# Ledger of designs, part 3: VHH binders against Interferon-induced very large GTPase 1 (GVINP1)

Target 1, 242 residues: Interferon-induced very large GTPase 1 (GVINP1), of Homo sapiens (Human) (q7z2y8r1479to1720)
Amino acid sequence: DKRLFVLSILGLQSSGKSTVLNALFGLQFTVSAGKCTQGAYMQLLKVEETFTEELGFDFVLAVDTEGLRAPEHSNKSKDRDNELVTFVIGLANLTLINIFGENPSEMQDILQIVVQAFLRMKQVKIFPSCLFVHQNVGEATATDQTMDGRRRLEQKLDEMAAIAAEQEQCLDVTCFSDVIRFDVNTHVYYFAHLWDGNPPMAPPNPRYSHNVQQLKSRILMTATQESRGNIMKISDVKSRVQ
Below, E stands for the ipSAE of ESMFold2; O stands for the ipSAE of OpenDDE; V2 stands for 0.75 times the mean of E and O plus 0.25 times the DockQ between their complexes.

## First folded at step 1 (VHH)

Design b5 (framework vhh_8emy_2; at its last look DockQ between E and O 0.02; V2 from the best seeds 0.00; counts 0 for: pae E 16.6 > 2, placed apart)
Fold by ESMFold2-Fast, scan of step 1:
Structure b5 (fold): chain B 242 residues (1-242), chain A 123 residues (1-123)
Amino acid sequence: as target 1 above (242 residues)
Amino acid sequence: QVQLQESGGGLVQPGSSLRLSCAASGFTFGSYDMHWVRQAPGKGPEWVSSINTGGGSTNYATSVKGRFSISRDNPSKTLYLQMNSLRPEDSAVYYCARVSGSYWGEPNWFDPRGQGTQVTVSS
């Protein structure tokens, strides 16, 4: 049957993740999202036939998730978020991890959930790809002067990986790159401003448009590699979505 | 405006090597990922290779991996494709490209593109 590339986006509540999907694919995700299951909203879109062989897949399944909550006190809420994240990461060829603003507490929450999920995937020999997208950050962080931001993110990821590995008794994990393939220089994107419009609307500044184009390029590079590494069929995804 | 000019193509025998070049102008070259796309007569376009802004990350189509090498020189605003062990199946017009402003999968997704440079591998 037809070949499918699954792209998922994760983020805390109010992270602007659907805006990024709309900019990439021309989708109005919250209005035209198809099936909702376990807090995931799915939209299938067809790749233009001329480029099917070039890209190595026929369809993209875009998966937008309900915003994750910081599960401070409730084990029930934490279990639900962990289940959703595990499901989404396990389903996806590529997961976008959407971080909004520069709140250290919120950043730690999403990174903890994501790192824990990736570590669990590693233990069952599943190695998904991920990209980090920071929105609504200062203009300096949307340029080559993002070195400090990237260093801080890598340090937090390494810290979360070490903590998760200790809790899960994974002696072979000391940093995030031991969990999944990750290069902070190529797997992290910064957006100067949060764009609060549909794809037909012009972004607030030209740098946002450029960052979206670069993210598209990186997604393509990952998608073409994944489609040749182990092509997913539409029937396979239907079986995994219950 | 944005201009991309390919060169280095030609007629060669199987097993030969060629190095393609792409001279970029009209945009901040070092701020964009760059790509090589090829198209043989009667066939659709095929993505060949990609390189990130800094040149530290590269990707290749399965059909060319191990034989082709993409590189860039940001100061000279030039993209390269080193093609080794050429095969008749590699015969095509090769285009230097960026990802467009079009939505993913649209017909002009790799636009801007250059005029292309013809590579012909005779058996």
Scores: ipSAE 0.079, ipTM 0.553, lowest interface PAE 6.5, mean pLDDT 72
Fold by ESMFold2, look of step 2:
Structure b5 (fold): chain B 242 residues (1-242), chain A 123 residues (1-123)
Amino acid sequence: as target 1 above (242 residues)
Amino acid sequence: QVQLQESGGGLVQPGSSLRLSCAASGFTFGSYDMHWVRQAPGKGPEWVSSINTGGGSTNYATSVKGRFSISRDNPSKTLYLQMNSLRPEDSAVYYCARVSGSYWGEPNWFDPRGQGTQVTVSS
């Protein structure tokens, strides 16, 4: 049986999610047709034969969400978003949390959904891995103000974890690191704008390409660590996605 | 082979609304993220908005956020841009464009095919 690494990406802005997935994996994998089930688009990627022994898996299942927040139907979307996030996190070996820009209100919306989902997973003794990707931040913010941005994100995550813990009477949770294994300095990646200038004449931003390469290296390291005995076989994944 | 045809532009007053359409053919429309870009005379192109393959997630340039809404209808192979509260600075030729919707193929960062549709907002 072939071994499978499941990578999920969650976020509000789909263009950033699809672009990141294409940038991460577009040249190193053979792509099969994907399918959309339950609001998640799934695509099976065959690892090139030269890498299978190094990585410890033969396939990647990329799970890309339908958008988490529909602008017109936010009250209808809350239960659906919570169920989608739970499904995607429960399926994945590693989940990328995609946050677009530094708008505090949009950031709070996605973080609220994510924190609640991870707290629910903790309550059922599931401890998934995650990384945060902040897209479309300015080059100065990505370089010079990254420490301040990390502190603000950590503060927001801790605040939301404390609120969720109080609501669910989970007294052993006071900060986000109590919910999942998390270090804001190693689990958060900042991406500049995709284009250097305005499309269509602008070239892709070279800093964005470097950000992608850094994230790819972390994903591969995580996948290597996961391959020691908890990488699923393809037959197991077929059972879980039903 | 890939064809994109923009329509729906025109001359309008400030504060008006317009809905742009982009008819696609020659490719599997539902497999590609789609974008709107615009170009005013004498200026470089400006990215306006994007939408994922399934239509569930959208992004906007800061200059249009809250006023413009992108959508798509995959069965009819059509991309839309609803433009509300139009301002004179929105005057431009609007183009639709695709970027590769194959997550793992060689991406095409930008691939416009149409002549665009002119939007003119004058007071």
Scores: ipSAE 0.000, ipTM 0.137, lowest interface PAE 16.6, mean pLDDT 67
Fold by OpenDDE, look of step 2:
Structure b5 (fold): chain B 242 residues (1-242), chain A 123 residues (1-123)
Amino acid sequence: as target 1 above (242 residues)
Amino acid sequence: QVQLQESGGGLVQPGSSLRLSCAASGFTFGSYDMHWVRQAPGKGPEWVSSINTGGGSTNYATSVKGRFSISRDNPSKTLYLQMNSLRPEDSAVYYCARVSGSYWGEPNWFDPRGQGTQVTVSS
């Protein structure tokens, strides 16, 4: 019974979820324009033997998900999204919330669902972690713009937490940090453009690579911390999926 | 700045051999695991081979196992890939990649890599 760290990713359709997973761990999720991931795809990654002791787990289960608010599911999109988000968050030790662009309405809906899902997990004494990844941030995004972005995100998350708290009758929750351990300064990552030039022959943007490395480091840190507690085993994952 | 420069590619017949080289600079070469990856037209990147920092451990994709051999010279900061018994399906651009903190069996495509060297196997 091997030790497993489960990493999942959520985000809008065509927001670059598969791309970031591939960048992080060399995964083989399909990155294609116009093709959407259907459902949830999982890849099992073996940790090198030399690192298993340090990390405290033997495998990483990476979970790629269908894009949220998919046009194909416009009429059933909310319920489906809720189910998917709840499932993915419940399954994972760490969930990446992928943000691409600034569509306020769509983002708000997703954040609401995400926050609610985390609150539900808290209620059943499941304490997963999350990190936010904001992709396609322009080079000119001055430190000030990033700070403003963080502030806005935090405010939005707090608003969603308040709403969720009311809906779930959780009187002790007033902000997102009451739902899960979260710091907007350390749990939000901004990614540059993926390519420096025209793909497929263009090399990755060095800045993007750097961003990926930073995120990866954070993920591994989180994973290590989790492993020191109750590490999930493969058998446990089966139980959670059911 | 991390720099990787691949060389040694070319057009060869099936069954022939090639030796690729990768010159590394801008980082402590001997402190990193090194990998070869390749990408064929219309296909995604494929991991080919890896070698640990000391050169004592090597790994190969199933598709190249027994035919390819990876090696490194840390003093000269050079990575090598000996390719024997080449097949048309080995045709691709070959990249050397530095893997920073590879906890995983395979590098990802976004690890620092060079511009690549073209290998074409055709009768």
Scores: ipSAE 0.008, ipTM 0.262, lowest interface PAE 10.4, mean pLDDT 84
ESMFold2 (binder alone), look of step 2: mean pLDDT 80; pTM 0.809

Design b6 (framework vhh_8emy_2)
Fold by ESMFold2-Fast, scan of step 1:
Structure b6 (fold): chain B 242 residues (1-242), chain A 122 residues (1-122)
Amino acid sequence: as target 1 above (242 residues)
Amino acid sequence: QVQLQESGGGLVQPGSSLRLSCAASGFTFSRYAMHWVRQAPGKGPEWVSSISYSGGDTNYATSVKGRFSISRDNPSKTLYLQMNSLRPEDSAVYYCTTDYGSGEVYPYFDYRGQGTQVTVSS
């Protein structure tokens, strides 16, 4: 039976998700794809043989919630989205929260659902691993832009955590770090475009490459720890997703 | 099945303007970011501009900033690129791309169309 690492990806768009996954795991090709219980899209990816011994798993099951609503398409499916997000986070060894960081209002609904899911899991003693991947287009040349983005994200998460805690009467929760272990300086990765758009063809953005390596290191540490402590087999997926 | 159809290119003199269009189908256009990418003969692809799903946010490559404007019309599922003050260096095949599915802005151009040729020459 082959070893499986479950990676959940939450976000409103799929741009760059496959690039990030390939950069992180050296994935060669998709073995299978489809929809699992609760409507999440799943994709089974084979890890290149040279990496399987280091990582401690043979396949990555990527679970995607691309169907989550955008703020402009708000409807009364919020309860369904909340259930889907909770299921997907609960299934995963690691959850990546993918944000396109040009408009704060585009993030509000997904962040609210994610924070509520983490709070519910905290109440049942489940402590999922999560990382935020903030995708930017074009070149962000100043560190001030990234720092301002982190501060805004932290503020938004704290506001949502306080609201969720009040609704659930959790008096010991006042900010997002009370819900899950989170450091905006180490758990958020910013990605610019791979290229700056200069002719002739420019080399890859150096900051993009550096951030990919940092994210890869974090994911590898999480994957290695899970492989040694809690090995998941492909046969187990049939029981959990049916 | 995702389909993208670019149009509006042509041969123009330096300093002229052109407006490119991209008609999209096969996905929920209003939920995904859209991008323009160009490729000149003998050179690699170059990102030109991006627009958020709502049209509220836009971004531009430094080489075109101040001269090009990206916009979208979600009801008609159409993306536009208004190109002003065109230079010989802007000569390229222009492609539109989307964040839907396995779509990649760069270096991989999943779901791009046939492109539209822009030539700026005397």
Scores: ipSAE 0.000, ipTM 0.149, lowest interface PAE 15.4, mean pLDDT 66

Design b7 (framework vhh_8emy_2)
Fold by ESMFold2-Fast, scan of step 1:
Structure b7 (fold): chain B 242 residues (1-242), chain A 122 residues (1-122)
Amino acid sequence: as target 1 above (242 residues)
Amino acid sequence: QVQLQESGGGLVQPGSSLRLSCAASGFAFSTYYMHWVRQAPGKGPEWVSSISGDSSYTNYATSVKGRFSISRDNPSKTLYLQMNSLRPEDSAVYYCAREEWELLPTGYMDVRGQGTQVTVSS
């Protein structure tokens, strides 16, 4: 059976997740795709033969959500979002968390659900990795501006981890890095607008392309390290997806 | 409300040409891959052709390659299938279908039109 790296992508419905997936992995190498019963879209991508030995896996399974919150915030909708988040994080070797910078309150709710899910998985000895992607923000041209944003995100994550740990009575957790392996300086990416103008006439922003290549490189390096310790088989994932 | 409406079918002689149209409404047409699928009486659906949102990628089933040409006009939200050198085996109901994933060609379709009948006889 072939070796598989599972990449899950979380975020708000209009965060540009489909565009980022296409930019990272392209269209040519998709061998299978579709929607599973949990409401996630799954796409199987073949790794080029020349790289399979170096990377330690043969395929990438990309798992994308249709969106985490319905416009109507009912109790049933919130329960569904929590189930979906738990499913996609639990399935993944690496989770990308897409954040749209224009709604701080919605960002806080999603981060809280994500942190709670990671904490629950830590309690059953499952340790997936994560990367944060902040999209559709004004171009961060000054390094000190980006540093300030990273510091604030780390503070919010630490606060939410402490709250979740108190709720779950997990006394050995005091900050987010106690929950999963996390470094705010290397695990957070800020992306400018994809387009330099309005599609379809606008060309892609050159800095977005550079940032995508850096993120792709980091994903592949993380996947290589993860696969050496926790490689999956296609048959394993098939059994878990209904 | 997402809707696809096919037209242009009819009865033609072998060797003739037909151009099918599909009018789309209720979604961002230009960002979706679109497909043509056909179904002959007593048979399952057969994928015929697909096209990317920006028309940079097109694919065809082996049985129609070189004879059929897929195209689209995004401003009018219309998908086309130009069928040349028609054969009796091309007789079927032709359906327009939308790709399930926005921007990505997964091969899974979520919306289909009501179809237009093409009959190649005599």
Scores: ipSAE 0.000, ipTM 0.121, lowest interface PAE 15.1, mean pLDDT 68

Design b8 (framework vhh_8emy_2)
Fold by ESMFold2-Fast, scan of step 1:
Structure b8 (fold): chain B 242 residues (1-242), chain A 122 residues (1-122)
Amino acid sequence: as target 1 above (242 residues)
Amino acid sequence: QVQLQESGGGLVQPGSSLRLSCAASGFTFEDYGMHWVRQAPGKGPEWVSSITWSGGSTNYATSVKGRFSISRDNPSKTLYLQMNSLRPEDSAVYYCAKAPHYYDSSGPLDSRGQGTQVTVSS
């Protein structure tokens, strides 16, 4: 049985997530692709044989959600989103949380679902990693992003972790870092745009390419560290899909 | 190979303070929760304190709460235990231990060091 690194992507925008995946992995050989029962799309990518020993895995399974809706007062949409988020986080070695724009309401809804899902994983001894990818829709580049943005995100995550912990009676949790390994200074990436104009005619944005390379490096570092402790095999994924 | 090396123990009088250190190597220290465990002569091990990977959360056994403080310095890969108002019943060999998970303080210990002796006696 072959060793597998599972990368899941959550967010409100499927097209943006696909672009990031293509930029990260380029012309990787895709073995299979398909849709899960839960409304997630998956691609199995084969790692070049010369790198499998160095990285500690043979395949990357990329799991992309078909977009999440903001929670409504209706239970139907909210229950589906919670089920999907719990599934893809539980499946993954690393989850990318894609946030678009600076809307606090959209952030709060996604962050609450994510924090609760990670706390549920903690209860069953599953410890996935996460990274936040924040798409900046303004004219500002990632280098122009205010430092206050990172602090506000950490504060919101800590507040939601404390509330979730109190509700679930997890006395050893006081902040988000107690739920999952997370550092707001190194695990949050800000992107302006991939292209300087309307695709496909526009040239690649050099700043975006730099940020993608940094994110790719972080993903590979996380994958290498995870493979030494808790590598998954293809049979493990099949068991969790059912 | 996980290696944990404790130091800082010694013979002190009741009411004194000691600071224990644990130097970690052979694993990514900043990714794992850490514990202090003690074992008194002729007794089984007793959990003393724990700290999460980031240092954001700490826990203490009821017998030491308010007197002991656990902390860590991830850049230097060092774990500390500040022990104040020491009592004769605190006499034990103190071990630092790596958790199997970075935030789980209740799981079985993965690895522990060789220990450092603390004796509180007049």
Scores: ipSAE 0.000, ipTM 0.251, lowest interface PAE 13.7, mean pLDDT 70

Design b9 (framework vhh_8emy_2)
Fold by ESMFold2-Fast, scan of step 1:
Structure b9 (fold): chain B 242 residues (1-242), chain A 122 residues (1-122)
Amino acid sequence: as target 1 above (242 residues)
Amino acid sequence: QVQLQESGGGLVQPGSSLRLSCAASGFTFSSHAMHWVRQAPGKGPEWVSSISESGGRTNYATSVKGRFSISRDNPSKTLYLQMNSLRPEDSAVYYCARDTDYGGNPEYFQHRGQGTQVTVSS
């Protein structure tokens, strides 16, 4: 049975057809693709033979979500989002949490659902890894601005963790780091705008390409660590999907 | 070939409304999420709004939330942006953009139109 690294992507609108997933994995490398459950889609990508021994896995399974819903008239959509998020986090070796633009209310909604799901996973002794990707951020190269963004995210995650812990009666949880191993300085990536100027004459923003390469390097490092500790087989993933 | 044609821009006073349109061709419009992006003189492009394939989900930049509404008509292959309570800082060239599908393209905004100019001034 072949070895598999599972990468999931969560986010509001457009995460199902996301820039990050496409930037990491090209169409020509897809062995198979399809829907695995309501709102989740998979691509199976074959690792080049020369790298399988170095990386410790044979395939990458990329799992994307169609997108989480913003608050509407009914609370039933929140239950569906919670089920979907719990499923994709539980399936993955690494989950990317995609935040697009600078909408604080949408960020809060995603973080609440994600933190709740990680808390549930902790209770059944599943400890997935996660990374945050904040896209379309102005001045992503400014250290002071990204540092302020990181502090705000950490504060919000801690707030959501405390609330979730109260609701689930987990008195030993007071901050997000109690739920999952997380360092805001190393687990958050800020992405600049795609274009530098007025298209079609505008060149691609070189900062965006650099950001993609940094994230890709981190994903590969995480995958290598996971392959030494907790590698999955393809048959294991098929069992967990159903 | 993917083609996108924006229209509806113009010169308006602060507090006015405009509706932008984007006519799409060369791809299955109903299978792609769509975006509005704007660019002011001397600034990089700024994402404004997104809409899912079916139109069931919409998303907005903080600067326009509550004032702008994105919608689409899949039978006519047209994307819209209704802009209310316009402010001088909304002045920009507005572009519609096709979202990327899995494994096809590494960039959200690779397929863009030529844009439509919106100027908000007294």
Scores: ipSAE 0.000, ipTM 0.133, lowest interface PAE 17.6, mean pLDDT 68

Design c1 (framework vhh_brivekimig_d4)
Fold by ESMFold2-Fast, scan of step 1:
Structure c1 (fold): chain B 242 residues (1-242), chain A 122 residues (1-122)
Amino acid sequence: as target 1 above (242 residues)
Amino acid sequence: EVQLVESGGGVVQPGGSLRLSCAASGFTFSSFGMSWVRQAPGKGPEWVSSISGSGSDTLYADSVKGRFTISRDNSKNTLYLQMNSLRPEDTALYYCTRGGYSYRLGSSLDYSSQGTLVTVSS
């Protein structure tokens, strides 16, 4: 049985997450045809044989979700989003949480859903890793404001964790680090604009390529570490993906 | 202007040790993963090791695992490679590059043009 690393990406509708996935996996992996299951688009990627021993897995299952809806939309949308998020986080070895721009309201919406799901996973002793990806940020925010942005994110995560813990009656959870292993200095990445300039047809921002390479490196390092302790087998995924 | 300047190479006998340094300038060093790549005479480049921007995560090629240690000092914009138990097959020009392990998958890296020569011989 072959070893599988499952990578999920979550984001609100119009968050640009497909751009990140295509940049990470579009041209360097042998890919199978995609399949949609329970609102998640899944694509199996074969790791080249020369890299399988270094990485510790043979395949990557890339899971791209339908864009999540803000909680203030219909009750049906909220229930579907919670089920989808719980499914993809529970399936994944690593979840990328994609945030588009610098809007605090958008950040709060996605963090609320994600923190709640991770707390539920903790209760059944499942501890997937996560990375936060901020897209379409200005150069100043990506470089000069990064420290302030990280502290703001940590504060929001801690607030959401406390609220979720109260709702779920978890006495031992007071901050996000009690829910999942997280370091705001190493698990948050900022991407400058993909396109340099205002019109969508402007040339690509050269710094975006470096940020994508950094994210690729972190994902591969995380995947390699995960494969040493708790790698999934292809047969395991078949039983979970119904 | 991105500049990467390697140093620390030399001639050493088998079983010896060397420490390579790479001085970086022209970019925010702590924001980038860094790698060491080597090229033996007449051979193509071989990835050796990578380290994350924060220094918390490292990866090594199987050929050097357990013998080499990659590290960085972000306050000095310097990348290091501690090489122990050196073997004749470690003889190569060593380059530091801006960028991580994803280079193995065909991504381009910013490359030093200079390199530092390591020769392992008796």
Scores: ipSAE 0.000, ipTM 0.110, lowest interface PAE 17.8, mean pLDDT 67

Design c10 (framework vhh_brivekimig_d4)
Fold by ESMFold2-Fast, scan of step 1:
Structure c10 (fold): chain B 242 residues (1-242), chain A 124 residues (1-124)
Amino acid sequence: as target 1 above (242 residues)
Amino acid sequence: EVQLVESGGGVVQPGGSLRLSCAASGFTFSHYAMSWVRQAPGKGPEWVSSISGRGDSTLYADSVKGRFTISRDNSKNTLYLQMNSLRPEDTALYYCAIGWQYSSPSRGYHFESSSQGTLVTVSS
């Protein structure tokens, strides 16, 4: 049985999730066939033999959602999204939460679903790691990785955690860091446009490439750290998805 | 300026073979993953296959797996798609694109609007 690191990515429909994963496929991996189950697309990536002992795993399972629905005035639609999000976060060693653009409503929608899922998993003692990826932000924000953006995100996460905790009657939760281990200064990455220009497509933005390398480094470091005692076997994933 | 020029399309009988080429210029070809995308008459674009920048990783859509082979020659800045056992449903305009596409062809990949593509017609 081989050791497996599970990486999930969550985001709203049309959030540019595949663009981030496209940029990451320059890693030390070979790619296997994918499968779709419960609205999640899963793809197995084989780690090069020379890196398996250092990293502590043999494969990466990349999990992407079909895209969460833009929230409508409907409890049934939100419940379905919550189930999908809970499934993919519960499966993952690390979850990338992809936020697209600077529209506050869209950011609030994805954050609300994510916080609710993390809170429910805390109740069953599952504590996955997460990183926030904010795409299509202004060039200054992406270049400086500024404190202002991080402070606003932290405030939104804390507000949503408090509301969710009240609804779920979790008396020990007052902010998002009570729900999951999270540091807004180190767990949030900002990206400007991948492509600088209009069709015909221009070459990639050089700063975007630099930020992708930083994110990639963080993902691999997290995977290496978690491989020491928390890594799953492929048979474990089959049991959890069947 | 990024330029992608597709060639190799044509008319073939079911069961036939074709090899498509994409000549790339205006960027460092070996640093980027590349994909083939097709658009059938009256339908939206469909992702077909992807290859990593180094050429050591490949992906295929379920509909073409076992029949198509993607490859690249970084010394010539050229991407290839070998198509075997062609079927009528493979009839489409084929485009090469910069990027690694694994889930949905309508999300996250990009290609030049000036690219004309290369037409593949599989007919009896």
Scores: ipSAE 0.000, ipTM 0.120, lowest interface PAE 18.6, mean pLDDT 66

Design c2 (framework vhh_brivekimig_d4)
Fold by ESMFold2-Fast, scan of step 1:
Structure c2 (fold): chain B 242 residues (1-242), chain A 123 residues (1-123)
Amino acid sequence: as target 1 above (242 residues)
Amino acid sequence: EVQLVESGGGVVQPGGSLRLSCAASGFTFRSFGMSWVRQAPGKGPEWVSSISGSGSDTLYADSVKGRFTISRDNSKNTLYLQMNSLRPEDTALYYCAKDRGYWSGKYTPFDYSSQGTLVTVSS
């Protein structure tokens, strides 16, 4: 039985793709793919044999969300988004939260849903790991701008956590770090072209910028650390899904 | 009301070993990361080590890496610090600290005990 790492990608737009995972983990081939629930798409990716011992897992199960925001049709759309977010976070060893551009309303919406989901999971003693990836930053290497962005994101997460905690009557929560493990300096990454193109599985691109190498190193380190205590085997996935 | 009671300190020779314990109460122990912080005479507090709520992940200050081991027993609500190859510079009051979240690190705020446990490395 082979070792499995579950990676979920959340975002308001369907821009998280297997090409990124291929580039980050050196994956050889998509073994299986399909829609698992309304709004979620799964891909089972085989890790290149030269990396399996280093990473500590043999396969990656990538769970990608379709756009979480749809044109307004009914209040039931909010329940659907909340259920989808809770499902994909609960399934994952690591969740990538994709923030695209700088629409304040959309950013607030995704942060509210995500924080509420993490807070609910804390109540049932599930403590998922997450990384925030901010896309469409034209100056991804501009340290001063990304530092200001990190501070504002942390402030918004803390505000959303306090509001959610009050609504859920969680008196021991005052900031986002009380909900899940989070450090704005190490859990937030900025890269303008990370989730581009929506192509079919492409061959791994060996060309990386320094920013991409740093992001790759951090994701791999986090993935390895998070897989240690809660590593799943493929047989476990069959039992949980069915 | 968070209560943290440290024990296990004492006088030890350089190169010796000590094991510190911290009994925790007043919160769901397994839900929070924990840390050890020390304060040497005449110096400010120094973060030593952190452990996640499950015990799966640990972090260490460069000054103690390879010599100290942090661990926890969630069934007993107890945090431990195994200190090996002790040096005179390790002399300090040692405090256990509750993190504000599941994972603890040197950048997260802590709840401290007022007591601490004294470790003296005598040459």
Scores: ipSAE 0.000, ipTM 0.109, lowest interface PAE 18.1, mean pLDDT 66

